VH-VL binders against Large ribosomal subunit protein bL21 (rplU). Designs and how they scored, part 21

Target 1, 133 residues: Large ribosomal subunit protein bL21 (rplU), of Prochlorococcus marinus (a2c733)
Amino acid sequence: MAEKPAAKPKAAAAKAEAKDQSDSYAIVEASGQQFWLQPNRYYDLDRLQAAVDDTVTLENVLLIKDGKNDTTVGQPYVKGASVELKVMDHRRGPKIIVYKMRPKKKTRRKNGHRQELTRVMVQSISIDGKALS
Key: E = the ipSAE of ESMFold2; O = the ipSAE of OpenDDE; V2 = 0.75 times the mean of E and O plus 0.25 times the DockQ between their complexes.

## First folded at step 13 (VH-VL)

Design g4 (framework fv_nezutatug; at its last look DockQ between E and O 0.03; V2 from the best seeds 0.00; counts 0 for: pae E 9.0 > 2, placed apart)
Fold by OpenDDE, look of step 13:
Structure g4 (fold): chain C 133 residues (1-133), chain A 123 residues (1-123), chain B 107 residues (1-107)
Amino acid sequence: as target 1 above (133 residues)
Amino acid sequence: QVQLQESGPGLVKPSQTLSLTCTVSGYSITSGYYWHWIRQHPGKGLEWIGWISHSGSTDYNPSLKSLVTISADTSKNQFSLKLSSVTAADTAVYYCAREDIYGATTDWGMDVWGQGTTVTVSS
Amino acid sequence: DIQMTQSPSSVSASVGDRVTITCKASQGISSYVAWYQQKPGKAPEPLIYYASSLQSGVPSRFSGSGSGTDFTLTISSLQPEDFATYYCQQANSWPLTFGQGTKLEIK
């Protein structure tokens, strides 16, 4: 009985498709939140006003780490720093149920919320026009 | 809105090669999703055939690996299925579908499907 | 390959009934299970990802649970539009595999 080949973990295949993760990263401010961004990774941001496949540049970079090099911390932003994002998709986040009860008024409100998100891929992190490795 | 549409001949003779194309609109196949082919034999369940990624990497169901080729034409935003040496067992509705494998782990699933195309293998 | 054993193969129920469909994986697959609904002559439509995450537009009467090897899809109160065939699918490993399907019919 030919031993059925062991199932190949999907996660491993996905990682193989993901470009080599750089040790470089940037902390950026977007939509009032801070994000830790690495090149060639995907992130969900609040809905961007951009079309799929558009390139969006974030300039509010709080911190940049270039591999093994020194960390650059902005005050409040790193001058000349930018992160290029490719818009991959627009999607809705998980449903959040908000339950509000007013005990004395015998009123209950149950609302569902789905956050509008934009999936982006970090194309590059750059300082003064130079992309980090 | 992202849409997938299968196209190809509805009739294939035994021992010939089945060729189907999935045309994607509203989303670039180079953007990072996995693009799948799935088939369903009449009255049966779903069988995964294989996928192609934006990079052109492919993987196939081991049961069909020797017979299947999936390719992409990025200029047309299409990906295709070739199944060689078809038999009556290959009679099925063939679906193309999209899966986001990047980002949140909760997104692993085929979120957009084509309407399917029926392929009959008959002499 | 990971086998997904779905049960029952068919179920007859009435509108308003609670219906539960189960899927058992041949090995541990964490929560990487998706559920699909397929109506006759139509493509499968996603219901649930990651065992319990309801997809956009899917009614709240649908729910999923489970981890490891045992998974369930539940319809809390069956509606007329819910009569269809349902499939579980593991998304843990290649090749992707589906359950045999459960045909939900009107009693």
Scores: ipSAE 0.191, ipTM 0.694, lowest interface PAE 1.9, mean pLDDT 89
Fold by ESMFold2, look of step 13:
Structure g4 (fold): chain C 133 residues (1-133), chain A 123 residues (1-123), chain B 107 residues (1-107)
Amino acid sequence: as target 1 above (133 residues)
Amino acid sequence: QVQLQESGPGLVKPSQTLSLTCTVSGYSITSGYYWHWIRQHPGKGLEWIGWISHSGSTDYNPSLKSLVTISADTSKNQFSLKLSSVTAADTAVYYCAREDIYGATTDWGMDVWGQGTTVTVSS
Amino acid sequence: DIQMTQSPSSVSASVGDRVTITCKASQGISSYVAWYQQKPGKAPEPLIYYASSLQSGVPSRFSGSGSGTDFTLTISSLQPEDFATYYCQQANSWPLTFGQGTKLEIK
């Protein structure tokens, strides 16, 4: 017999939502691009050479913000920083039409293109093995 | 041609496990796509429960994660939902649905739905 | 969780009218929005994916637009079969979430 009283976090929850402006994130470098990654979010990245359910670690971390507005900037990379990804599945994106503004090189077909993608979940962002909030 | 059909008991007692099966015809569930369970509460909106992919990977709504299991029986071309410890709040119409991963009709929405099955949780 | 807020909750319109339904995400979701039509006693049916791409077999009077946080479903010249409830759904972030629905009624 358990009596479960309804707790209502009224004032604290409302005040936290009104004043909290900061989320943790990392900026990573991959494939010559920068990506803004937040924990617990899906991202569709260029196809990774990893199996579904594998964990992939990105170590080229240019910047970390820890949600307290503290920012750690790398020179060039934040030492000991990493972002852990879980590979959820591999997929192809929507069909797109590539406009012909410049001469083609050799093997590319320009009538239709479907980008190969890997869906990942950001598991954690960490420095020296310690996950950020 | 692809058809999804939900089956299972319409009445479940509180604290029991709800078990539903989606039978897929016209496509092999291991050949592609994400395979979803979604429910619609009486007088309320739609709630995503989780998915199983063509490769067998799963993901679940965090609100239900400790209570939900989605699995597949590839020999019967079926995928199933088990929801443990049900209460009256789990009374809903349950749908199975397909998400196109590989760019046919939709990549980020459900393109084929089952007809739905009503589940009532009561003594 | 990303909250999807639809407006209006209901709209009353006549055959031939133009109707717009909006959906606002609590944070940026790029173009990862789908729209569904649901008639009473039936399953939802897909209309639009990726914010603006029309599902196969959907009449051209349906259109979608938007990117980021603000999305719109437009029905240009209403037909009798268009009276239904409409839902938006985001697929950008876990978990997948739906709007609360917009009921489109005969005026």
Scores: ipSAE 0.006, ipTM 0.564, lowest interface PAE 9.0, mean pLDDT 78
ESMFold2 (binder alone), look of step 13: mean pLDDT 89; pTM 0.918

Design g5 (from nez3 with heavy chain L103Y; framework fv_nezutatug; at its last look DockQ between E and O 0.18; V2 from the best seeds 0.00; counts 0 for: pae O 8.2 > 2, placed apart)
Fold by ESMFold2, look of step 13:
Structure g5 (fold): chain C 133 residues (1-133), chain A 120 residues (1-120), chain B 107 residues (1-107)
Amino acid sequence: as target 1 above (133 residues)
Amino acid sequence: QVQLQESGPGLVKPSQTLSLTCTVSGYSITSGYYWHWIRQHPGKGLEWIGSIYHSGSTDYNPSLKSLVTISADTSKNQFSLKLSSVTAADTAVYYCARSEWEYLGYFDYWGQGTTVTVSS
Amino acid sequence: DIQMTQSPSSVSASVGDRVTITCKASQGISSYVAWYQQKPGKAPEPLIYDASSLQSGVPSRFSGSGSGTDFTLTISSLQPEDFATYYCQQANSFPYTFGQGTKLEIK
């Protein structure tokens, strides 16, 4: 069988470029939680006081990964970094039951609780005003 | 028991605007579901066109963003697709579909589809 | 855009056979995969969501597995009604994208 060393660099480079573009993310701090945000993906945050279609900017960025580039780690925050979000909708989460017991007085109260949420779409991840995605 | 039904013209001339309507039965379109348009090209290509959310917000496939408008008429329990400047490449079966809020991007109900042909 | 590469393009099989269809994503998509069955002249019907969860009313002979980039739909014992075209679809990020389909034909 004769060996055929065909040119593979272009196809490999194209796949590497797609992978690098798709592997960008940021770790942000919001509402006392950390979120691993990727571009073009939706996430549910604690309810924000913002209207649907508003843009929300998160600046407490702990870490940015830029495709092939090195990871930038904050001290505690990455200087000049931000994540731009679009508000998609607001909703209450699944109902959970919270029970209270008062030892001195008997009580039969039972309260349902649903977490208030805002769904956001990640529009961009930026350092010094330059988008990474 | 959600039922979705597409309606609109089956033949559209190039450069015109395609307009389709999805009529929803069984639930209100504002009840916290997400509503989508998806098309299937001849030879089996499926393509997500865009979505309108119960909030009225929309997101579109970037390849179509400047050409597409999705809107809702809550009084008629309908949502609609307009695709401008159509070409023969827009010939497809057009489906409307639904997602639950918890499972956005998972299409749990589909309409029966309506065939649109773009031809002179 | 995340590309979904589906294999094989077609399968010829007999009633009672076990069939496996694979789908590969061009980047990691966690478990955000759906599978659909489509018969000629009909809309796609959901089978699997979240990689492995059966949609309501789907027979237990259908199963899904995988995470990251590699996903599998398995039909454990084909029935006559299972001859159709099958699509995978990623629900990870916009734009949502589909595989090109696998046609399952009677042998």
Scores: ipSAE 0.585, ipTM 0.828, lowest interface PAE 1.9, mean pLDDT 84
Fold by OpenDDE, look of step 13:
Structure g5 (fold): chain C 133 residues (1-133), chain A 120 residues (1-120), chain B 107 residues (1-107)
Amino acid sequence: as target 1 above (133 residues)
Amino acid sequence: QVQLQESGPGLVKPSQTLSLTCTVSGYSITSGYYWHWIRQHPGKGLEWIGSIYHSGSTDYNPSLKSLVTISADTSKNQFSLKLSSVTAADTAVYYCARSEWEYLGYFDYWGQGTTVTVSS
Amino acid sequence: DIQMTQSPSSVSASVGDRVTITCKASQGISSYVAWYQQKPGKAPEPLIYDASSLQSGVPSRFSGSGSGTDFTLTISSLQPEDFATYYCQQANSFPYTFGQGTKLEIK
């Protein structure tokens, strides 16, 4: 009886498929994941240790695209780059039901997990203290 | 069950300030939810006006930002909307709504709405 | 601002029909879309959140799908009480914006 592989929780990395429109964006590393961030947009990150309305600055910026300038790629990070985030709220992700069956012990455990998330708004993307337009 | 109820004058003169209050029952506005004002013009479009969080932080529609003030009275479990310098374009049904903590930006509960007419 | 373009503006259907309404965002907004039903003289009522999650108490004949820029609300078998106006809404960024609405009428 082939053990159906436990469906890997698709981390809904909300890859905002930002179509390459002329808008400024940054790729940042946060909580071991990469995020495509644009100003004035919401994103759900793993739970941040910050209060609502706090400003959080991300410095691990992998790439910056200024709509008027060339793409800057970091090695591994863009020096002087930062993304300012406003903590909007804390939230819980969708409930993931993990079903574990141990055939020999006839024990079935059903556990629900909800990932704790923080919704942030990107306030600004900057290089060397200059906000991108 | 949470209930929202809008209250305020149904008629406002041009250039005056529109003032509305949303009274929340069955739930405390300090429990970490977002509270919203949304309006619907007779042309049937829904427009988000602004929001307030229990911390007092506010977000406004940029198109209305200079004219809108949202505040909360935790002692009364109410939040309010002030819209200054109203015109005929501000004639609408005004709704207050809630977004649950887990689902920010989704309006899960609405008031019944209150009609405001701007007329001389 | 993110524009939500909803289509069609109106649709005529019969009881039992499958109805599909679409909403297109001007920008990628992940799954941050809600759908509402509004009956005449009433406030909008939530149907779907996070593009595909059914609100509590909403019949299973309603479903939502989509991600990125294209979203769909489907009613699998139309019931008499489903004749109303439907709105999509993006919850991705300020300002929150709605589609222009789809009026579902009886054929």
Scores: ipSAE 0.015, ipTM 0.641, lowest interface PAE 8.2, mean pLDDT 87
ESMFold2 (binder alone), look of step 13: mean pLDDT 92; pTM 0.946

Design g6 (from d9b with heavy chain N57S T59D; framework fv_dargistotug; at its last look DockQ between E and O 0.02; V2 from the best seeds 0.00; counts 0 for: pae E 9.4 > 2, placed apart)
Fold by OpenDDE, look of step 13:
Structure g6 (fold): chain C 133 residues (1-133), chain A 123 residues (1-123), chain B 106 residues (1-106)
Amino acid sequence: as target 1 above (133 residues)
Amino acid sequence: QVQLVQSGSELKKPGASVKVSCKASGYTFTSYYMNWVRQAPGQGLEWMGWINTNTGSPDYAQGFTGRFVFSLDTSVSTAYLQISSLKAEDTAVYYCAREDIYGATTDWGMDVWGQGTLVTVSS
Amino acid sequence: DIQLTQSPSFLSASVGDRVTITCRASQGISSYLAWYQQKPGKAPKLLIYYASTLQSGVPSRFSGSGSGTEFTLTISSLQPEDFATYYCQQLNSWPTFGGGTKVEIK
């Protein structure tokens, strides 16, 4: 009775634990709004005047957090700080319906709006040319 | 299947009233404006107004106030157009057409139409 | 109310032709313009919304362009089933339609 060879244990494909997303972030001012940006994440900003795949640099950095290091707060901006963005796509935001009421005529007018947006990927956050980890 | 089905053709005398129905199926009725569009024989499309199927609030285009009333029965996903004091110039095909309130599927367009209802007003 | 003027009102063309229809708005409407096709005895069908976005299921030979006050619908190669009346519509405020363009066989 020939012993059936023991089936080699299928190596459990270790789910590559999503590497520790760097605790680094920057708060930037763009188009009159403040954004919390982290490296290697996607964000929707107001329409940028750039083509897809272009790199855009934001210099109005209000705050930088470099991992476990102290937070740097700008007055009003962090000097030497910049965020590099890659333009991924141009898209439209959700449809917003604005109602205009004319009080005297009790007429409501519908005005539709979709915000033009640019999806960007944060490539790097840097201070004085040094990228944060 | 997403569709709008309207009531059949109507023949009326001047001064009479008509009520056209538009029954929706295959989608969430309360997520759309229901538009009404008129088309006189051999003429172009004319927007009459809409009703918000969520709030029940109607808006009427200029020239379609008074004799024209939009209403809803949400329990059966149906919109209605009532025309009172009918005139010969009201002879037309009337369409209902949906427009997404939130722009989730079709942004800024009437993507589903009823088949139309012919209303003929003659002496 | 915003007025839309379509040109031409009538167009004669042959199968395979490139067809262009223009829609002009009385004021700026950004990109809030839709195009519809209507065949005789049928309800209108949405072709394009937001000036240039093709509705699902519509052939790629249809395209829209323009912004502000001038818009264009283009059929790159006219097919037999494309003989119809075309309407533009603005949706920036209360919807209004253009006067229509009838595309007829030459």
Scores: ipSAE 0.021, ipTM 0.628, lowest interface PAE 6.0, mean pLDDT 88
Fold by ESMFold2, look of step 13:
Structure g6 (fold): chain C 133 residues (1-133), chain A 123 residues (1-123), chain B 106 residues (1-106)
Amino acid sequence: as target 1 above (133 residues)
Amino acid sequence: QVQLVQSGSELKKPGASVKVSCKASGYTFTSYYMNWVRQAPGQGLEWMGWINTNTGSPDYAQGFTGRFVFSLDTSVSTAYLQISSLKAEDTAVYYCAREDIYGATTDWGMDVWGQGTLVTVSS
Amino acid sequence: DIQLTQSPSFLSASVGDRVTITCRASQGISSYLAWYQQKPGKAPKLLIYYASTLQSGVPSRFSGSGSGTEFTLTISSLQPEDFATYYCQQLNSWPTFGGGTKVEIK
């Protein structure tokens, strides 16, 4: 069943009124966006050049929180940090329709857009080869 | 008819092994992941993990990474669960259940289940 | 991982009653929640997926609602064949099941 047209997949795990219950997380940069990634959770990212079940490593890590320990902030990236992902699926997101005026008997301009996405599972977050999760 | 038919019940001694089969019919086997779910007597459902039916790559839930092995024979549309070094605590009904992980995320859910296989481990 | 808490663990109701079962997630799961019915000695049966979408062949007296962390399964007019245990399952991460709700008919 398809989402309603106004819905758009989000990449980051942070949701409205959601609490971060994980001890560890990383904020990474991919495709000009930032993603808040927690271990053992699914995320939709922009399409990756990898096959289903491949492991993908993200190295542009802006910030790492190590459980209840200190936060490490990058300049701009945390040295030696990485996030390992397993590719679960490739798909397109729901269609987004933007209304500039109410349509009547006229055809509106087409502004439909679907992102090409890759669903991933975060398997580990590491710094200098030491896994945090 | 879409169905999953599991192998019959097993009575085993501690330390033995068992292999449960789950034969799919009525659909394209490689279009769905295969889940394995355990239910001990009088208990709830536990997700054990799943296997990618295209690649044969399994993922195991925590607690099921040791003695439990998922495998496939795609030529006969069959998934297998093997349990080695059986313990009394492994006494349970084991279910296979398909899930369309490859499709839209809004369609996720285990829509067809096998009838279950009772494995009893008793001295 | 994400824990699901079902409430109540047990309930008893009369035929014709409206029954509501709740499922609470330890963190947000959007609408990635399924409901299953399991009768004694039988495999679970999918009732509802994506929080509110009824599986084909499920009677219309079953409905689901909720998003985020709180979800409900409602049986609008309980029938004798609805004696079963009901489980929620989240699908936003590695799947996990709720502890179940046993429904008995008076």
Scores: ipSAE 0.006, ipTM 0.625, lowest interface PAE 9.4, mean pLDDT 82
ESMFold2 (binder alone), look of step 13: mean pLDDT 91; pTM 0.935

## First folded at step 14 (VH-VL)

Design g1a (from g1 with heavy chain N52Y; framework fv_dargistotug; at its last look DockQ between E and O 0.44; V2 from the best seeds 0.00; counts 0 for: pae O 7.0 > 2)
Fold by ESMFold2, look of step 14:
Structure g1a (fold): chain C 133 residues (1-133), chain A 120 residues (1-120), chain B 106 residues (1-106)
Amino acid sequence: as target 1 above (133 residues)
Amino acid sequence: QVQLVQSGSELKKPGASVKVSCKASGYTFTSYYMNWVRQAPGQGLEWMGWIYTHTGSPDYAQGFTGRFVFSLDTSVSTAYLQISSLKAEDTAVYYCARSEWELLGYFDYWGQGTLVTVSS
Amino acid sequence: DIQLTQSPSFLSASVGDRVTITCRASQGISSYLAWYQQKPGKAPKLLIYDASTLQSGVPSRFSGSGSGTEFTLTISSLQPEDFATYYCQQANSFPTFGGGTKVEIK
């Protein structure tokens, strides 16, 4: 019955359509979601338990494309693949208030929600300890 | 009124160091990224990197990870670019430019630029 | 790194003309593209961000369009103060700039 709370994290999905020699990415699974991660790109994720400037390693890599236009698909995960993230900041999103007005009686209800977010920078995408271009 | 005011022109010899300042006013300094952008004479714009004014944590563009250091003094709302071991090819105008946290990588306000000339 | 190629590098036009500048990205950048205007001896000025969003205080004769790899800046009726160099810049990853398009009086 509740109205949808609006969490407005910055969308971090990229699907590249341009061809170039410097095109590397990984698809990772985190928090029940899939993310398309490119090197040197920031993303706003659900709150991570890590300090600012810490490196966080993601190992649940579903697919990896190196800069040579080669694609490796996991079963379900690509063995030896990882993505290194640098934690940039932790923030909360805007507060969302939900109202319900009933006939013949003035009634208001409030349900506040603020999405907890961690901004990360993708520092490298690696397979078997070797960073992709 | 948002303003970014940079320090004045510098004339340096090869091998010296320079420190360019960028003083911010008219907004909450620690809620933004400060970018540095280089423009060599007659050339285009080149992003050098940014520093997050909340944490003081920098990220440098490829090619700027050695002799270039970003820093802050938040007590006076000022960002700094230090260039060590100056080379003739460092001759350029250096701009500071801010990015909103929500719009990182877009440069909504710019300093007036600081010309650094490196010659013997 | 994402390369941006602007076309043309140089454009001669008259006051009142419709001017179109293109920017091509070496890979998809969604809509993360900005346009800047720079006059001689001055800092760049943000015109457009997110490919098509007009920055506050920028005249409505400026517009942007595109997504993916192909983007366009349009000046619908060129004014005397619009003779400048224009740069595209992507924000999909660490920022990079196009080579610039100089718009001159014909």
Scores: ipSAE 0.374, ipTM 0.751, lowest interface PAE 3.5, mean pLDDT 85
Fold by OpenDDE, look of step 14:
Structure g1a (fold): chain C 133 residues (1-133), chain A 120 residues (1-120), chain B 106 residues (1-106)
Amino acid sequence: as target 1 above (133 residues)
Amino acid sequence: QVQLVQSGSELKKPGASVKVSCKASGYTFTSYYMNWVRQAPGQGLEWMGWIYTHTGSPDYAQGFTGRFVFSLDTSVSTAYLQISSLKAEDTAVYYCARSEWELLGYFDYWGQGTLVTVSS
Amino acid sequence: DIQLTQSPSFLSASVGDRVTITCRASQGISSYLAWYQQKPGKAPKLLIYDASTLQSGVPSRFSGSGSGTEFTLTISSLQPEDFATYYCQQANSFPTFGGGTKVEIK
């Protein structure tokens, strides 16, 4: 069965392109995916097990860039690093059409999937309790 | 039709407080963000913050913490902006503006604005 | 905070002219940019969102383009009712506005 790869949700990809190298950012691992996060920006992550208005702390930080300092790369994570997120709301992503083909039976199945997402605001990126500017 | 109707103009002395109201109609009030935007005389637009009408949780922009308080009365579909310890520099037109969840950060409907004048 | 710089600050034009206004962002904001029209003594009106999507009820003579850090608002043929101040606004982060562009009659 050749699964056609699901089209990347347009919303998550579009925000990743806004990389200004001059600003502080973190690369974090959440739900088996990597995200480029900057303070005071919105992101759509896979559904978090948190309520709206909750603060969620991500500790699986792979990389931190302070705009004024050198890049810190974790092995596998940056020790003492964390990203605080505010849960804004929960939403369903765009409908993704998944095609499954069974070559031997010449059967095609079309399934629709909507990914459950959580919109978050990045409140802060910190190392050892100190927020990056 | 979606409408946001704000309270009338206010004249206050320095140190006083003011409470501006924004009454919403024509849509589900608790499904949107209500934003506040300030415009000083002859100046540009400045985003002050928002309140999520579903939970009543506010976020304030830098420089609008402390003296500025967002609140709601969901029973009458009204949002409020309270400014305490008023200063001359607070003289401005204050707008409420709606944001949809899917279009968070855009302002599709606006109130007519409320002029707050702070004068000795 | 993301800063938006509009150019020009003032523009004189005649009815029927093609008008272009530029908005530059200090950082990449993808397509998360809106344009507003404000007339004297009135609230701003949303014209365009997501850089190029026309708001419902807005005339087709208005168009937006751009991505990343450079954006443009175009009025293909200026009408008498289009003399106003125009603002760009980003929605990638907490909202910020440009300084505005006043379009005046020549």
Scores: ipSAE 0.018, ipTM 0.675, lowest interface PAE 7.0, mean pLDDT 87
ESMFold2 (binder alone), look of step 14: mean pLDDT 93; pTM 0.954

